# Ledger of designs, part 7: VH-VL binders against Methylated protein MJ0556

Target 1, 173 residues: Methylated protein MJ0556, of Methanocaldococcus jannaschii (q57976)
Amino acid sequence: SKFVKLHLVRTLNKYKELQKIRVKDVMISGDVIITTPEKTIKEIFDEMIKHNISGMPVVDDRGVMIGFITLREIRKYMTSHPYLNVGEVMLKNPPYTTADEDIITAFEKMIESNKKLDQLPVINTKYPEKILGKLEGIIFMEDIIKLLYENIIKELKTLVSFYNHNTEIKIKY

## First folded at step 5 (VH-VL; framework fv_ecleralimab)

Design m57 (from v5 with heavy chain G107D)
Fold by ESMFold2-Fast, scan of step 5:
Structure m57 (fold): chain C 173 residues (1-173), chain A 122 residues (1-122), chain B 107 residues (1-107)
Amino acid sequence: as target 1 above (173 residues)
Amino acid sequence: EVQLVESGGGLVKPGGSLRLSCAASGFTFSDAYMHWVRQAPGKGLEWVGHIKSKTEGGTTDYAAPVKGRFTISRDDSKNTLYLQMNSLKTEDTAVYYCTRGYWSEYDDFDYWGQGTLVTVSS
Amino acid sequence: SYELTQPLSVSVALGQTARITCSGDNIGDKYVHWYQQKPGQAPVLVIYQDSERPSGIPERFSGSNSGNTATLTISRAQAGDEADYYCQAWDSSTDVVFGGGTKLTVL
């Protein structure tokens, strides 16, 4: 049907618009909760619970991101070695994104990561394969999912409902 | 509190060998990329080579002029970096600095030792 | 093979702004670090990643890097700023390049 065809084109166009959204348009750039390599995983575990977060960037005395610490990594050591420092447990080469990267690519980095990340650090770097930059922000998977839902999933639900209703009518009449 | 102290420099004849040491303190040595940088008398700085951190496999890379003659190694239990210099040439005469790479390739050299003079002459 | 070019010397009057350049092909695509070396002393990092200052380095030291030229800027020059200044970049993960050095004289 013309209706279905037009709505498929509409959905495609909405996806193209989503690809224009940059990480910097969605990320949190102020008050990013961070830690440093000398803190203990016990301290950081308590802080993550307090702020209801599952990960945080690890920065040095210079404010340069040197790693990323997650609840998944902390839990491996918490019962046996709660006083290990963050620098010993952190992911030293975590996935990351940049301010000008599109949100779909950032989302794919989170999904494809075997680290089960709920967020990505946003860094300023000249080397796409390296973590060699200042922390600019953090982008959460939930914020990207909300955009996907509003622009793609919701539209597809409408199309499927229309298709199913018309299919039932054709069967009965 | 970060300190790097080089030792082992001296006078050696062309074709000879010399081993330099760099004692590190005030940081987790095993996590650091370590470099050797040299400076010929009255000349500029020249990178010699590096050794990656223990967690990154401790692999080494060298500048073309020293490749095959110099070997960089580390002893993380002693917090010590080494430079083994073989088949020395008069062009190797320089003050040799031990320096800490911040933490990976492309990083800066944030701390430097005082340097140790190596003189290669007949 | 990759070369960083610095002027041999730069002079600045006390209290004025000195600018030391470091030129290299597409250097703006690389991070540039700057070191200060006083006679008989080891080099000291004064700027890293183009424009960042280590703890303890005065705010009057700043850096920039774009196109083919990186610049170290020293505002309100002091007598104690007299030194040789070296720029440094990585051409690859296994090739470190230093500029030839610039002697800064504070008049």
Scores: ipSAE 0.247, ipTM 0.708, lowest interface PAE 3.7, mean pLDDT 88

Design m58 (from v5 with heavy chain D108E)
Fold by ESMFold2-Fast, scan of step 5:
Structure m58 (fold): chain C 173 residues (1-173), chain A 122 residues (1-122), chain B 107 residues (1-107)
Amino acid sequence: as target 1 above (173 residues)
Amino acid sequence: EVQLVESGGGLVKPGGSLRLSCAASGFTFSDAYMHWVRQAPGKGLEWVGHIKSKTEGGTTDYAAPVKGRFTISRDDSKNTLYLQMNSLKTEDTAVYYCTRGYWSEYGEFDYWGQGTLVTVSS
Amino acid sequence: SYELTQPLSVSVALGQTARITCSGDNIGDKYVHWYQQKPGQAPVLVIYQDSERPSGIPERFSGSNSGNTATLTISRAQAGDEADYYCQAWDSSTDVVFGGGTKLTVL
């Protein structure tokens, strides 16, 4: 049908465009919420709750990412040692992405991570086997999911709706 | 304020031994990669070896010319780095610098001590 | 063994731009750091991670690194810039390499 062909073509074209989307097109690069190794986990816990985030990059005085701190790691120590420094608790080799990586690969890094991250730091690094690079931004899983919903799921929902309606008509014959 | 102060240099005969110390202050020493870099009189900089942070396992690596003769160690409770030099050769004559590396491999040496002179001569 | 090659010496006129090169196979795939050493003094970091400046280093100092050549650029050269300059990279996580050094003379 004309309707099915239109929406199939649209879905395929949206998927092709989705494959071209790079992390830099979706990431937050300005006003990234970061922390430093000297701050206490109590301070950072309060900040995470205030901003409704579950993690933040840890950067040194040069802006180079040296780790990643998560709400999950903070919770392990908050009741017993709230004044531990971020540097003592942070993940020193977190998963990360780069500005030019595609968003599907970045998404897979988040969902396949044993650290259960809701976001990935975006760094500029020459050593993919070791974290060492300037923080360029952060990309959130929810922003990738919104792109998937808008470009793929909505079109599929429309097609399924049409199929169900058309199926009912055929049954009545 | 980050400071690194070397000591222990001096005159030693070939085949002898000498231990250098580097007193660190102004940063969390246990989190730092620490290096020894030397410079022979009138020559360039030459990496001697490093010791990784305690959190990264405190493992050591050495440049080929010193491997098997030199040992790097650290005492995080005293914020002190050591270089034990054995079976010294005239080619080991140099100013030895203690330097701080970054939190992981591939980083720069952001702070250097004043250096301590080791002279190996008969 | 991996080697970094620098010119033995570079001369620059006061107020002009000096360029010191550091050559190595695929050096652009490595981070390059630059150190300044004045006679009788310890080295001082002037550029790290190819192009970044530490606090206290004037904006006249800049760096680049691509392909087989890294370059330290010193614009508006001053008499106080006269020194030996060393490039440095990691060949592996367990091996550090320095260039032979370049003596910069400010005329």
Scores: ipSAE 0.437, ipTM 0.772, lowest interface PAE 2.5, mean pLDDT 89

Design m59 (from v5 with heavy chain S104G E105D)
Fold by ESMFold2-Fast, scan of step 5:
Structure m59 (fold): chain C 173 residues (1-173), chain A 122 residues (1-122), chain B 107 residues (1-107)
Amino acid sequence: as target 1 above (173 residues)
Amino acid sequence: EVQLVESGGGLVKPGGSLRLSCAASGFTFSDAYMHWVRQAPGKGLEWVGHIKSKTEGGTTDYAAPVKGRFTISRDDSKNTLYLQMNSLKTEDTAVYYCTRGYWGDYGDFDYWGQGTLVTVSS
Amino acid sequence: SYELTQPLSVSVALGQTARITCSGDNIGDKYVHWYQQKPGQAPVLVIYQDSERPSGIPERFSGSNSGNTATLTISRAQAGDEADYYCQAWDSSTDVVFGGGTKLTVL
């Protein structure tokens, strides 16, 4: 079918274009909500609820990311120890991405993490295997999913719809 | 206020041993990566080795010229860094600086002690 | 073994801009840190991670690092800037390298 072939080629081309999209093209670089290790988990829990976020980078006095704290980790201790400091609860070796990494790899890091992350911190580092670098931004899983939907899922949905409709018509005759 | 104070330097004969100490204050010593850097009279800076923080495993690494002869250790209860120097050679003559690493590998040396002179001669 | 090359000396007139270079193969792929050492004193960090300035270091100090050359720039040079300057990088997690040092003379 000419229709099926056209849409398959389109989907493949859209996936190729998605692979060229860098984290820096999608990330939030200004107004990143951050915290420091001295804050209490109660204090930042309130901030997370206020800003409707499920995680935030933990930075030191130089703006370098030293950890990442999630709402899930906070909730684990909130009832019993709301006075615990962020530094005591944070993920010390969180997954992270860089500005030039592709969004598919960034998405895979979120999915493969056992921490069920809704976002990844973006750091500026010359050593991808080390967290030594300034926090540059944050990328949300929701923004990547939106791109996947528009470029892949929506196109596949159209193809499946066409296939089902034409299969039904052929069965009638 | 971060402060590092070295001690233990002096005159020693080739083949001898010497132990340097570095007393740290003003920061959480147990969380810090610590380094020794030396400077021969009238020469440039040369890295000797480092010891990782207790939380990062407390492991040590050394520059090739001192590997097997020098040992770096720390006593977090006393906020003190040590350099045990064995089988000293005349080319080990230098001012030895205790430095705090801002980060582990690839980081800068953000604070330095005043240095202690080690002279190896007959 | 990896080596960092600095000029032995650099002269600058009061109020003018001094540039001290640190050359190494693909040094732009490494973080470069800069230290100032005055006679009889311990080194002081003046630039970290190529271009970042520690608290207390004047705005006149800046850095860059690209390709095979890192540069420490000292604008509006003052007499008190006269010192030896060392660049430093890591070749690997076990190899710390310092440049030979550059004597800055303020004329």
Scores: ipSAE 0.535, ipTM 0.794, lowest interface PAE 1.8, mean pLDDT 89

Design m62 (from v5 with heavy chain Y111V)
Fold by ESMFold2-Fast, scan of step 5:
Structure m62 (fold): chain C 173 residues (1-173), chain A 122 residues (1-122), chain B 107 residues (1-107)
Amino acid sequence: as target 1 above (173 residues)
Amino acid sequence: EVQLVESGGGLVKPGGSLRLSCAASGFTFSDAYMHWVRQAPGKGLEWVGHIKSKTEGGTTDYAAPVKGRFTISRDDSKNTLYLQMNSLKTEDTAVYYCTRGYWSEYGDFDVWGQGTLVTVSS
Amino acid sequence: SYELTQPLSVSVALGQTARITCSGDNIGDKYVHWYQQKPGQAPVLVIYQDSERPSGIPERFSGSNSGNTATLTISRAQAGDEADYYCQAWDSSTDVVFGGGTKLTVL
């Protein structure tokens, strides 16, 4: 009982801490791998493979994100039209996040996306409802999953293990 | 080369109607957020209204002085923006500019046409 | 009805720095864009999103926006900078506001 109560309180407190983590605390802001709309899908295919990434932001001359290109979309056209421009293939209304958004909301955007995104571009804008700001970074799903595992899942595994052992004993008697 | 060219301006009597056109070239017009901005002789710039891109639903919004009298429309197959002006008043006398909004709402007006003069007088 | 206020005119000596202000309630929470207009010509974008320069605009042009005031700064003023300057912001996603314009005279 006391063990269960302590671990429940600990898990709740860790979840509260997790809710305070912002995208800017986890994102990569330097050396973001990007492309431009005039490059060919053939040119960026090799870049994606070399960097082990499934997508990259598409930015214009102003550094503003105008789209997002994925390896999945490139593969659809690669054999038939390898010289199609990125701008012709890219997702023009990609999901995105901002530096001050919480990581849980960012994670939910990735999970609920029907585009199988492994990351979200981070834009700097005064109007979060519109893609209008400079690309300032990228946040990866795997980095959010690591935080969830370390702060929530590990504690729950311990609690479940304890519960199962005690339930087994009670059933026997 | 990105270019906007207005046409259709002229002299009209108060209460009359006039339709302006704006021919766009050098960019994907259907993706663009388009605006009309006017300037009375010797006065400042005044926003008239806008029409959203095809992907944003092509909806329109207007400044209070023209609401209910002016209609903005677009023909993406012809790369052309229109401004239908009804119930014209002398205070509608101005050079009318066609301009492209950068990216979406809240964007700057990055490309402007040369303007077309509309004179409303008796 | 949101309003942007600019001075009617600003004078600057050749080679000196001109500052043109644009005042509005909490304008720092909005993006401000600046346009240059010479007589008989269409406006030209010189600053977008408070402080960014379009390609082809000299580095002498800069901008800032904080609190209730946005400022266009033109360093090392040249005769060719003489023009009307307009600030512009969005009051909402459906309402565009322009300042009244400032005539810059290069003496």
Scores: ipSAE 0.521, ipTM 0.792, lowest interface PAE 1.7, mean pLDDT 89

Design m63 (from v5 with heavy chain F109M Y111V)
Fold by ESMFold2-Fast, scan of step 5:
Structure m63 (fold): chain C 173 residues (1-173), chain A 122 residues (1-122), chain B 107 residues (1-107)
Amino acid sequence: as target 1 above (173 residues)
Amino acid sequence: EVQLVESGGGLVKPGGSLRLSCAASGFTFSDAYMHWVRQAPGKGLEWVGHIKSKTEGGTTDYAAPVKGRFTISRDDSKNTLYLQMNSLKTEDTAVYYCTRGYWSEYGDMDVWGQGTLVTVSS
Amino acid sequence: SYELTQPLSVSVALGQTARITCSGDNIGDKYVHWYQQKPGQAPVLVIYQDSERPSGIPERFSGSNSGNTATLTISRAQAGDEADYYCQAWDSSTDVVFGGGTKLTVL
């Protein structure tokens, strides 16, 4: 079947195209909203609400990421202990990505995380089992989803065009 | 003012024991990864061992030449690091430095004490 | 056991560039830190994580690390740079390891 073969070829080609898109092509590298371990969870909660973000990299005075703080973790303590420090509440071993990793692998890390992350920190590290690396940026799930949506719509438009062309030829016979 | 001050060094006979102390000030000691590093007279730096922060479990690791003879411990309430040295050998003669490690065993040693001399001689 | 190898000594003329190497198997896959030690003094961190300078260390000090060799570079060498220099890394078999040290002489 010509139609089935064409659809499979296009699906495979779209997947291969997406695999070529790197985290560095999608991430935000300038003006990343970050925090430090000595700030209070109340301060960070207010900042997250104001900027409509659900997570922030936690960096030390060297610009090295030492953890990641999420709205989910903050909410556990906000009512009872709003003045706990970020360093006391943060995720010390969050999922992370690197600039040269593909966006599909990065997306899978967010989806498969037991922490339900909407964002993934981008770091430069030589010890992937540890959070020990300079923060290079942040990649948002929303931005990856937008790219996937555009590719789905483009594929659908292509299939509709193919269907219309073949229907036009069939009618002429 | 971040400082580390070692004490307890001295002359000891082979087979003897000695306990070194390192007094820390100017930083949150309980969060720190701490190391002992030694240097024999006229020789290079040699790592002795480390102890993780309290929050990371306070576990210890040692260099092969001292394993089983030396014990590293910490008292976070007193901001003090210890090195208990047993079954001392002439090869243990060195200046012993207390150092603060950055975050983990992969990190640099950004603060060093002035060192304390241990001489093992008959 | 994992080993880091440094030259015993390096000489540099005043105002010229000194390069001190630290060789180890696949050292480029590890973080390398560098220390300066002057006679009778404790070591001082001059480069951390391959290429980063601590506050107070002049820009003349720089580092690199790739393949089997890490390098400490001291440009516009000054008399006060004369010291022993040590590289440091971590390996799962050795834990923390130091190079043997390099004596830098400024002529």
Scores: ipSAE 0.461, ipTM 0.789, lowest interface PAE 2.8, mean pLDDT 89

Design m64 (from v5 with light chain N26K I27L)
Fold by ESMFold2-Fast, scan of step 5:
Structure m64 (fold): chain C 173 residues (1-173), chain A 122 residues (1-122), chain B 107 residues (1-107)
Amino acid sequence: as target 1 above (173 residues)
Amino acid sequence: EVQLVESGGGLVKPGGSLRLSCAASGFTFSDAYMHWVRQAPGKGLEWVGHIKSKTEGGTTDYAAPVKGRFTISRDDSKNTLYLQMNSLKTEDTAVYYCTRGYWSEYGDFDYWGQGTLVTVSS
Amino acid sequence: SYELTQPLSVSVALGQTARITCSGDKLGDKYVHWYQQKPGQAPVLVIYQDSERPSGIPERFSGSNSGNTATLTISRAQAGDEADYYCQAWDSSTDVVFGGGTKLTVL
């Protein structure tokens, strides 16, 4: 589904001028579900299932993000080493976004990531090439898609209707 | 609790060599950027070099005064950092501190060992 | 190469506010960290990422960083604050720079 997501991004880029929405307008900043490096992957696996999430920022006792842990990475070790610490398994240089970045760029980071992320941590940093900054929130791919759909719903409905009509005509041959 | 303990300091003649060790405990050593910082008697702090975390490839970088003479290495199975010092000069006389870089590049040095004195003299 | 400049010494009266500066080209675009060192002891982190305090560091310690200058501010100075203070930044991912240090004297 990587190629489907990539083709969608290329199409949406033609229309990004229609939406100049920033990450801070869409992100979740309160009650972000986070973890710490000393927790076990078994503990946070159970928490991810309970909350229906596929990833968590990993923060230290100072609220600084030091990594990101995903359900996909956890599953590689759950059968053999369920008591490994989060710090041993986490992505240390995950893709991330900032509050003032546009949502299309954030979306592109998710789909272009070879880690196949459905969300990005939102951090405050002076070094855009490296992860180092205070965790401000999290932004989900589904929230971006929902917002874009709502804003261009008439155009999407028109395209879907045109596609369905042409498909129905074709199958009658 | 995080602890860093340096050892291996002592008196050595110019042109000699010495290896320092730093035993780390209380954190996931393999995730940390580790640094050596020195301080000549009565002088300020001077960065010697660092070694990146295992995940970042464990690459090393050095300050100009020590480049080509000093080598930093790590043994993640033993939670130990090393500084191999060769071709020592009197100007290398200093207390050598082992420090933990905070989880990545651009971070602070949140924990320091008590240091080990290296004296280069005839 | 890149340099951080600090005053050699700063004096403050007991209970008053001390300010120690650290200057460098476009320093406000970098994170600045501050260390306290007492005689015969290892340095201790007192401020990280310009303005953040580690747990255990009193609220009297604060920091700022903008333009070319970072400042460590110690309010309600106490005798125990007497020490050398060092600022530190990264010029690149491979180049760590320390200021020359400032000796704080509490009168």
Scores: ipSAE 0.340, ipTM 0.729, lowest interface PAE 3.4, mean pLDDT 86

Design m65 (from v5 with light chain D29E)
Fold by ESMFold2-Fast, scan of step 5:
Structure m65 (fold): chain C 173 residues (1-173), chain A 122 residues (1-122), chain B 107 residues (1-107)
Amino acid sequence: as target 1 above (173 residues)
Amino acid sequence: EVQLVESGGGLVKPGGSLRLSCAASGFTFSDAYMHWVRQAPGKGLEWVGHIKSKTEGGTTDYAAPVKGRFTISRDDSKNTLYLQMNSLKTEDTAVYYCTRGYWSEYGDFDYWGQGTLVTVSS
Amino acid sequence: SYELTQPLSVSVALGQTARITCSGDNIGEKYVHWYQQKPGQAPVLVIYQDSERPSGIPERFSGSNSGNTATLTISRAQAGDEADYYCQAWDSSTDVVFGGGTKLTVL
C-alpha cells in the first residue's frame, strides 16, 4: 500500500541519516569522569555512587586510556579487599571507539561485548588495533538508544498501528 | 623516579661475546616493553631489538644486522633486562642504550639509560 | 627498507623559530616521535605521537605530521636547544626506524 511504502521510505531515510551520525556528535567530551591505576577501588566506588555512573576510563599520566573499571568488577572485591588498586581490578583490554566511528558500530560494540558495558570510551589513535591514544570522551548507550528510538522505533510504531487498525477493520467488516 | 642503568660494556675482540645488563627502578618492570638501541661513535641511533612484557607474550624481535647473534631476555624478579651479544663484529662497536617503550607497539621510548660503551677491536 | 630522511643541519638565530623536517613515504599514517640528544648524553623524548609534549618539555616545542613530512618546530630558540634531533617511527609492529639526525645550531 501507499501508506506502507511511504513509511518504509521514511524509515529507510531516517536510518540513512542515522548512519551519518558520528560518535563525536553524541559523546560527552571535556570533564569526563576518569580515574588512575593507583587509586583504591573503595575511593572510586564512592565516586561512582556520587556521580551515578557504572564505569570509568582508567588513564595514565599522559591521559592515555590503559583500562576501564566497572562497578561490577569493583563489587567482586569490595567486601574482601577494598584497598586494592584500580590497576589490579580494571579491564585491561576494554572495547573502545573513536570520534569518527558511526554510532551504529559503537552501539554494536557495546551490545556484543561480554563485559555488559553501559558506556564506551572514545580514544584518538592511528592504530585502532591498539589502545594507544588520548581519551577524548565517553559515549553512553542510553544516548544512542534515545536516537534509535526517535529515528527508527517511533516510525515502526506508526507502521504497526496501521497494521493493527487494518486487522481490526477486517474483523468488524 | 624512573631510572635505567646499563652495565657490562667494555673492550672485546671480534668473534667474542659480552652480556649487557640494565637495572630498572621506579616503575612496574614486569608490565614494561623494553628495547635496546645503539649508537656507533659519531653516528645516529639504531634499534637493536625488543622484548615484550609477559602480559603481551614475552616475545622478542631483532633488527636484521643482529638477528641470530644477539639475544634479549628479562628477569622480572630482579627488574633487569639483558642483551647477550655473540659473534661480535667491529660494526657492533657502539654505545648501547636500554630504553623503556611507552607501549607494546608504535609507542615512543620515554626513558633512556645513560648507555654503556662496547668496543669490538682486534 | 623504510627510510626517514632529515636534513643534516639546521641553523636558527636566538629567539627565532627553527623547523626540522622528517620525510618518509606516507609518514602521516604513522605516529612520529622526536628525541633531543646533547653531546655525551642519552637521548631525551621531546615530542611523542606527532604533537604531544612530555611533562617538563617547554611549550616552545611542537610537532606536526601529515602526508610525507613530519616537522619538529622550536619557537623562541634558546642556546640550550642546540643538539642533535632524531625522528622515529614504526614501519611495522616489529621494525623501528630512526631518521639520520639533524644538528641544530643556535646562532
Scores: ipSAE 0.565, ipTM 0.807, lowest interface PAE 1.7, mean pLDDT 89

Design m66 (from v5 with light chain D29S)
Fold by ESMFold2-Fast, scan of step 5:
Structure m66 (fold): chain C 173 residues (1-173), chain A 122 residues (1-122), chain B 107 residues (1-107)
Amino acid sequence: as target 1 above (173 residues)
Amino acid sequence: EVQLVESGGGLVKPGGSLRLSCAASGFTFSDAYMHWVRQAPGKGLEWVGHIKSKTEGGTTDYAAPVKGRFTISRDDSKNTLYLQMNSLKTEDTAVYYCTRGYWSEYGDFDYWGQGTLVTVSS
Amino acid sequence: SYELTQPLSVSVALGQTARITCSGDNIGSKYVHWYQQKPGQAPVLVIYQDSERPSGIPERFSGSNSGNTATLTISRAQAGDEADYYCQAWDSSTDVVFGGGTKLTVL
């Protein structure tokens, strides 16, 4: 019981620390791989494969994100229409996050998205209901998962191991 | 090069009607949100209304002073924006500018035509 | 209805800094755009989204927006800057508001 209480307290404290982590602390803000609406889906498909990414923000000449293009959407057209423009295929109202949003909320936004995004674009906007804002960066699901594993999952695995050991002892005795 | 050219202005009597046109070139007109902005002689700028891109449904919104009297429409096959003005009043006398809205709502007006003068007088 | 208030006139000496204000309730929560208009000409966008410059607008034009006041700043004023300046914001997604305009005179 003392063991369980100590690990529960540690898990709760780690969760509280995670709630303080903002998207800006985890996101990639330099060298974000982006595209523009006039490029072809064949061109950006090749680029996505080269860089091992599954999505790109679509940005205009002012650095404002106007959409998001994914490998999933590209694959629907690549065989039949490889020269369709990015602007014709992109998600026009993609899910997005902001620099000051906490990573747990951002993660939940990614998980609940029906578009199966592996990343969320990060935008700077005065109107959260509109994507009218400068692209500030991108946050990857894998980076959030790594933080969740290190801070929460690892502690939970310790608790599960303790429970399993105690269950075995009760059966034995 | 983005160009917007207004036409159709002129002299009309109160209660009359007039249709303005704006010919657009140098950008994908069908993707653009378009606005009409007017300026009475010696006065400031006043928004008249807008029309959304075809993809966003081509819906329109109007400033209170013109709602119910003015209608904005577009013909994407001709790259042309229209303003149909009915039941004109003397206070509608102004230079009417066609302008392109950046992106959509909350955006700036990044390109303006030279304007066309509408004079409503007896 | 939402209103943006600008001074009717501002004077600046050649080479000095002009500041044109645009006041509105909680205007800092809105994007403000600025237009320059010379006599007989169409307006020209000089600042968008509070502080951004379009291509071709010189660095001496800058903007800020916080609280109840947005400001257009023109450093090293030149004779060619003499014009009317208008601020503009959206009160809602369906309502555009312009300030009354400020005549800048370069002495």
Scores: ipSAE 0.505, ipTM 0.787, lowest interface PAE 2.0, mean pLDDT 89

